# Designs tried in a protein design chat: VH-VL binders against Ureidoglycolate lyase (DAL3). Part 8

Target 1, 195 residues: Ureidoglycolate lyase (DAL3), of Saccharomyces cerevisiae (p32459)
Amino acid sequence: MVTVVAETLTKESFEEYGTIISPDEEISRMQNLEKGANQGTAIKLLQVSQVENKSTSKVPNWNLFRCFPQPHLNRVFTQGSNQAISHSIKVLEKHPCSTQTFVPMGRTSAEVAYLVVVAKEIGNKPDLSTLRAFTCLGNQAVTYGLGTWHAPMIVLGKEEHLDFSVLIYESLDPDRPEKDCVEEHYSDGDVCIII

## First folded at step 19 (VH-VL; from q8 with heavy chain I110Y)

Design q16
Fold by ESMFold2, fold request of step 20:
Structure q16 (fold): chain C 195 residues (1-195), chain A 121 residues (1-121), chain B 112 residues (1-112)
Amino acid sequence: as target 1 above (195 residues)
Amino acid sequence: QVQLVQSGAEVKKPGATVKISCKVSGYTFTDYYMHWVQQAPGKGLEWMGRINPNDGGTRYDPKFQGRVTITADTSTDTAYMELSSLRSEDTAVYYCARDRGYKYGYAFDYWGQGTLVTVSS
Amino acid sequence: DIVMTQSPDSLAVSLGERATINCKSSQSVLYEDNNKNYLAWYQQKPGQPPKLLIYWASTKESGVPDRFSGSGSGTDFTLTISSLQAEDVAVYYCQQYWDVWTFGQGTKLEQL
């Protein structure tokens, strides 16, 4: 049995699992806020998240995920607070040959909008001693590192759904699904997140 | 005991069509993919295609695409391979073969006895 | 589209002696994520269908005699018969199943 308490998503805290796109965090680290791009109407930050492809496909896909909160998660969450809401993880998956980027659409920086759950690998399985969970704001995107174990996306909040644009390279070999996705399943209560 | 029993030998003229059956017993037909393999006289094995009997989904080698049709009848536990527009180079023994999936390799663990098709002018 | 090349094309071996058949793929069939080589070996006797001997390059199929073994990784693979028996006279095929399914051209094993 493993239980972890969800943490606030930051670039540093997520570093061993992948990269993130965290606008307010990035802007707060800049010494010069000059609007030097887009004819003086934008601040451009380059290379904030890295994509990798070890699949046989040379062309990535943008997939659309419409995700729905489970009833016990259909409520308001606040960064850093302990509401003692328990959520059981039934599956962790990995994409061995590609990073995977989730970009939320329709939530603001004022909203805790989703939960990411990640683990490193040991022996071709999730290393549950490295299991961590992060509450994510509506303006933050995540890129799971190549082969990083993660739960399917978990929506938080009062809204009926949260849409994600998802970037991934997929081989789409119908005969060898393990090229794109590998799953590990857990019984109820074996892997739990406290939010 | 797992068994794959194919229909008997056929003699055909160029331009004709042949349909070979492969009836299975000893396992649940819809649980495993069925493959078809060509072996010309004195030559090696050539993969032609496969079917998922559960949903009817097929995949073919490009050199047979457009001439080969693989089907499955789950009411009789029988797979079929139909090859049209026969040519003399299609003279071969044709095998059906089962793959057991990821755990035991996608290799072919059981084979039919083979069906000789002779195409002569 | 992976080409499998066997060597030699034919081999004559005395009863009780070691037989070695090689198979080379045009690209690696090792999936590093699961550490498996997507490679099988078959035996085909005259007038019979092929019989599966080895899968995952080195895992022996049930009922296959102990004298048969498979080895190798990536692009280079070997089937070994440690002590040839008369019933081992056959054609042997390697097969990759990493990208569709393709077979080697076969190796004819004869008694010397």
Scores: ipSAE 0.618, ipTM 0.846, lowest interface PAE 1.7, mean pLDDT 93
Fold by ESMFold2, last read:
Structure q16 (fold): chain C 195 residues (1-195), chain A 121 residues (1-121), chain B 112 residues (1-112)
Amino acid sequence: as target 1 above (195 residues)
Amino acid sequence: QVQLVQSGAEVKKPGATVKISCKVSGYTFTDYYMHWVQQAPGKGLEWMGRINPNDGGTRYDPKFQGRVTITADTSTDTAYMELSSLRSEDTAVYYCARDRGYKYGYAFDYWGQGTLVTVSS
Amino acid sequence: DIVMTQSPDSLAVSLGERATINCKSSQSVLYEDNNKNYLAWYQQKPGQPPKLLIYWASTKESGVPDRFSGSGSGTDFTLTISSLQAEDVAVYYCQQYWDVWTFGQGTKLEQL
């Protein structure tokens, strides 16, 4: 059995698992807030998250995920607070040959909208000693690094669903799904997150 | 005990169509892919295509694409391979073969006995 | 398209001697993530369907005699029969399953 308390998603806290697109964090560190883009109506920040392709495909895909909160997660969550809500993780997966970016759509920047659960690898399986969980705001996107083990997307909040635009390079070989995704399964209670 | 039993030998004229059956027993038909393999007299093995009996999804070698149709009937646990517009070079033994998936290798662990199709006048 | 080439096309070996059959793929069939070579070996005796001997390049199928072994990685593979028995006279095929399924042309093994 392993239990992990969810923590706030930041660039620093996630750096071992991938990168994130975190607008408020990025803006807060700028010295010059000049609106130099889009005819003076935008601030452009370059290279905020990195994608990688180790697959044989040279063209990425945008996939759409419509994700639904489970009943016990269909409630308001606050960043940095322990709500004492338990959630069991039944699957971790990895994409051995591509980064994968999840961009949420339809939540405000102030809302805790989803939970990210990640682990590093040991012996071609998740290293549960490195298991971490992060509460993510509606304006934050996550890029899982190559081979980073992660849970399927977990929606938090009162909304009926949360849509994600998902960027990934996929071989799409119908006969060898392991080229794109590898899964590890767990029984109820073996891997738990406290939110 | 796993068994793949194929329909009997057939003699066909050029331009005809042949449909070979492969009836399985001793395992759950929808759990495994079924493949078809051609072997011309005195020649090697040539993969033709496969079906996933669970969803009916097929994939074919380009050499046979457009002339071969692989189907599965889950109510009778039987796979079929139909080859159209037959020519003399299609004279061969045709095998069905089971593939047991990633965990145990995508290799063919059980084969049917083979069906000889002869195309001649 | 992965082309599988076997060598030799035929060989003759005395009973009790070692037989080796080589198979080369035009592309690597090793998936480094799972460290598996997507390659199999089959034996086919006259008038019979093929019989699976080896999968994942080196894993023996249940019931295959200990004298059979597979080795190699990436693009170069070998089937070895350590001590030939009369019943081993057959045609042997390698097969890749990394991208669709492709067989080698076959190697005929005969008794001297």
Scores: ipSAE 0.587, ipTM 0.835, lowest interface PAE 2.0, mean pLDDT 92
Fold by ESMFold2, fold request of step 20:
Structure q16 (fold): chain C 195 residues (1-195), chain A 121 residues (1-121), chain B 112 residues (1-112)
Amino acid sequence: as target 1 above (195 residues)
Amino acid sequence: QVQLVQSGAEVKKPGATVKISCKVSGYTFTDYYMHWVQQAPGKGLEWMGRINPNDGGTRYDPKFQGRVTITADTSTDTAYMELSSLRSEDTAVYYCARDRGYKYGYAFDYWGQGTLVTVSS
Amino acid sequence: DIVMTQSPDSLAVSLGERATINCKSSQSVLYEDNNKNYLAWYQQKPGQPPKLLIYWASTKESGVPDRFSGSGSGTDFTLTISSLQAEDVAVYYCQQYWDVWTFGQGTKLEQL
């Protein structure tokens, strides 16, 4: 039995599990906010998140996920507030040969839009002592590090759905699915997140 | 008591088609992949292709792609391999073989007894 | 296409002596994540279908005598029969299952 309380997604809090694209954090630490790109209409920040490929595929996929909140998650959430909503995790998965980037589309920047649940690895399984969960804003993207255990997408909020563009390198070998994804399954109540 | 029983030997003319059956017993047919393997007289083993009996999904070696069709009938627990446009080089023993999946190595743990196909004018 | 090459093509060994058969793949069949080599060994006696001896390169199939062992990793693999018995006279095949399935050409093991 493991229970963790969701916390706010930040660059620092996520750094052991991967990287994030977090525009407000990046801008807040810049010394010069000059709009020096696109003929004076943009601020360009370089190398904010890293993609890695250890698969035999040299061509990545952009997948589209249309994700729907479960009924108990179809409500407003606020950063830094414990609303005592429990959510049971039925599966954690990893992608041994690729990072995986999720970019949300269609939510406002200040809205809590999804939940990320991650763990480090021990003995080719999730190390539940490192399990953490993060509430993510509609303008934040996450890149799971190579082989980082994570829950499938969990949508929060009143909207009917949340779309993600998802970047991953996949072998797509129908005979050896372990090349792309390894799963660990849990019974109800074994792994719980309090939001 | 796993058993794979193949249909009997066949003699065919060049250009004909042969269809070999492999009837299983002693396990749930839809739980495991079925493979087909060619062995020409005095030669080694050549993988031809496989089927997932649960959904009918197939995969073939390029050497046989376009001439081989593998099917499964879940009502009779029988797999079939059909080889068309037969040539004298297709004279061989043909085996069906079961693969137990990831946990046990995707290797072939049970084999049919083999079916000799002779292609001659 | 992963090509499997066995050596020697033919081998003669006295009863009670050690037999060693080698298999080389053109590409590594080791998956780093699970630390498994996607390789099997088969024995085929005249007039019979092949019999699985070893999977995951070194794991013996149930009912296989202790004198059979598999070793190696990556691209180089070995089947060893520690003390040859008369019933071990057969053709031996390696097989990779990392990308589709391919067999080595076979090694004929004979009694001296």
Scores: ipSAE 0.631, ipTM 0.848, lowest interface PAE 1.7, mean pLDDT 92
Fold by OpenDDE, fold request of step 20:
Structure q16 (fold): chain C 195 residues (1-195), chain A 121 residues (1-121), chain B 112 residues (1-112)
Amino acid sequence: as target 1 above (195 residues)
Amino acid sequence: QVQLVQSGAEVKKPGATVKISCKVSGYTFTDYYMHWVQQAPGKGLEWMGRINPNDGGTRYDPKFQGRVTITADTSTDTAYMELSSLRSEDTAVYYCARDRGYKYGYAFDYWGQGTLVTVSS
Amino acid sequence: DIVMTQSPDSLAVSLGERATINCKSSQSVLYEDNNKNYLAWYQQKPGQPPKLLIYWASTKESGVPDRFSGSGSGTDFTLTISSLQAEDVAVYYCQQYWDVWTFGQGTKLEQL
């Protein structure tokens, strides 16, 4: 059994697994905040994240994910409670030929909105010794690196759902699904995240 | 045990259409792709096309595209191959074959006994 | 389409001797992510459908005698029968299933 405690998502903490867009971190590190963009009504930062494509497709797909929090992860059930929540991971997946970017829609930096669970690879399987979990703010986007093992998106909070715009290169070849996604399955309780 | 049983031999005239069946047993029909393979007398194996019985999705070799139609009836666990505008060159034994898929290492592990189609004037 | 080319087209081997059949693909059928070669070998006897012998280039199908072996990677593959038996007389086909499905032209193995 492997158990990890979720930690706060940061630029540095996620570097081994991919890249993130973390507005508050990005802005805080900016040297010339005064210059702005859009005639002073915006701040523009270039190349804050990276995508990669090894698929046969030259055009990425923008997909929509509407994710629903599981009951035990619903914020309503955690309000007023100081008890940690345990969440079992039953599957890890990777995309061998493409990064995958999740951009949350409709949440703010004031709230934890979703959970990211990642691991590196050893052989052709997740290296659970490198398993990490991150609580992500509503204004943070995550890009899983090529071949990074990750759990399907896990939504937190009291809201019924969280929508994500997802960027990925896909072959969409039904005859060779392993080109786009490979899964590793686990039994209940084998991989647990403490939130 | 897994079995693929094909319909009997056919004799057709040029320009006609033939439809042969492949009834499966011993496994869940919708879990595996079904392929059709042509073999002319004394010649090699040629892939014609495949069907995913689960959703009816098909793929065909360009050589047969437009003349071949592969279908599946999940209620009877039967795959069909229809070849139209028959030519003398279509005289061959036709096989259905199960594809194991990625989980089980792909390849065609079970084959029908073959159906001879003779096209002659 | 990936073209599969076997060599030789035919060969005669004495009983108890080694038989070697080669198969070449026009492009690699190795998937780097899983390090698997999408290559199979089939045996076909007269009046019978093909029989699967080898998949993933080197993995024997259940029930296949130990004298059969598959080797190779990328674009070059070999089927070997270490000691030919009378029942091994047949036509052998390689098949790639990396991009769609294609067969080699076949190799007729006869007893010398």
Scores: ipSAE 0.893, ipTM 0.948, lowest interface PAE 0.6, mean pLDDT 95

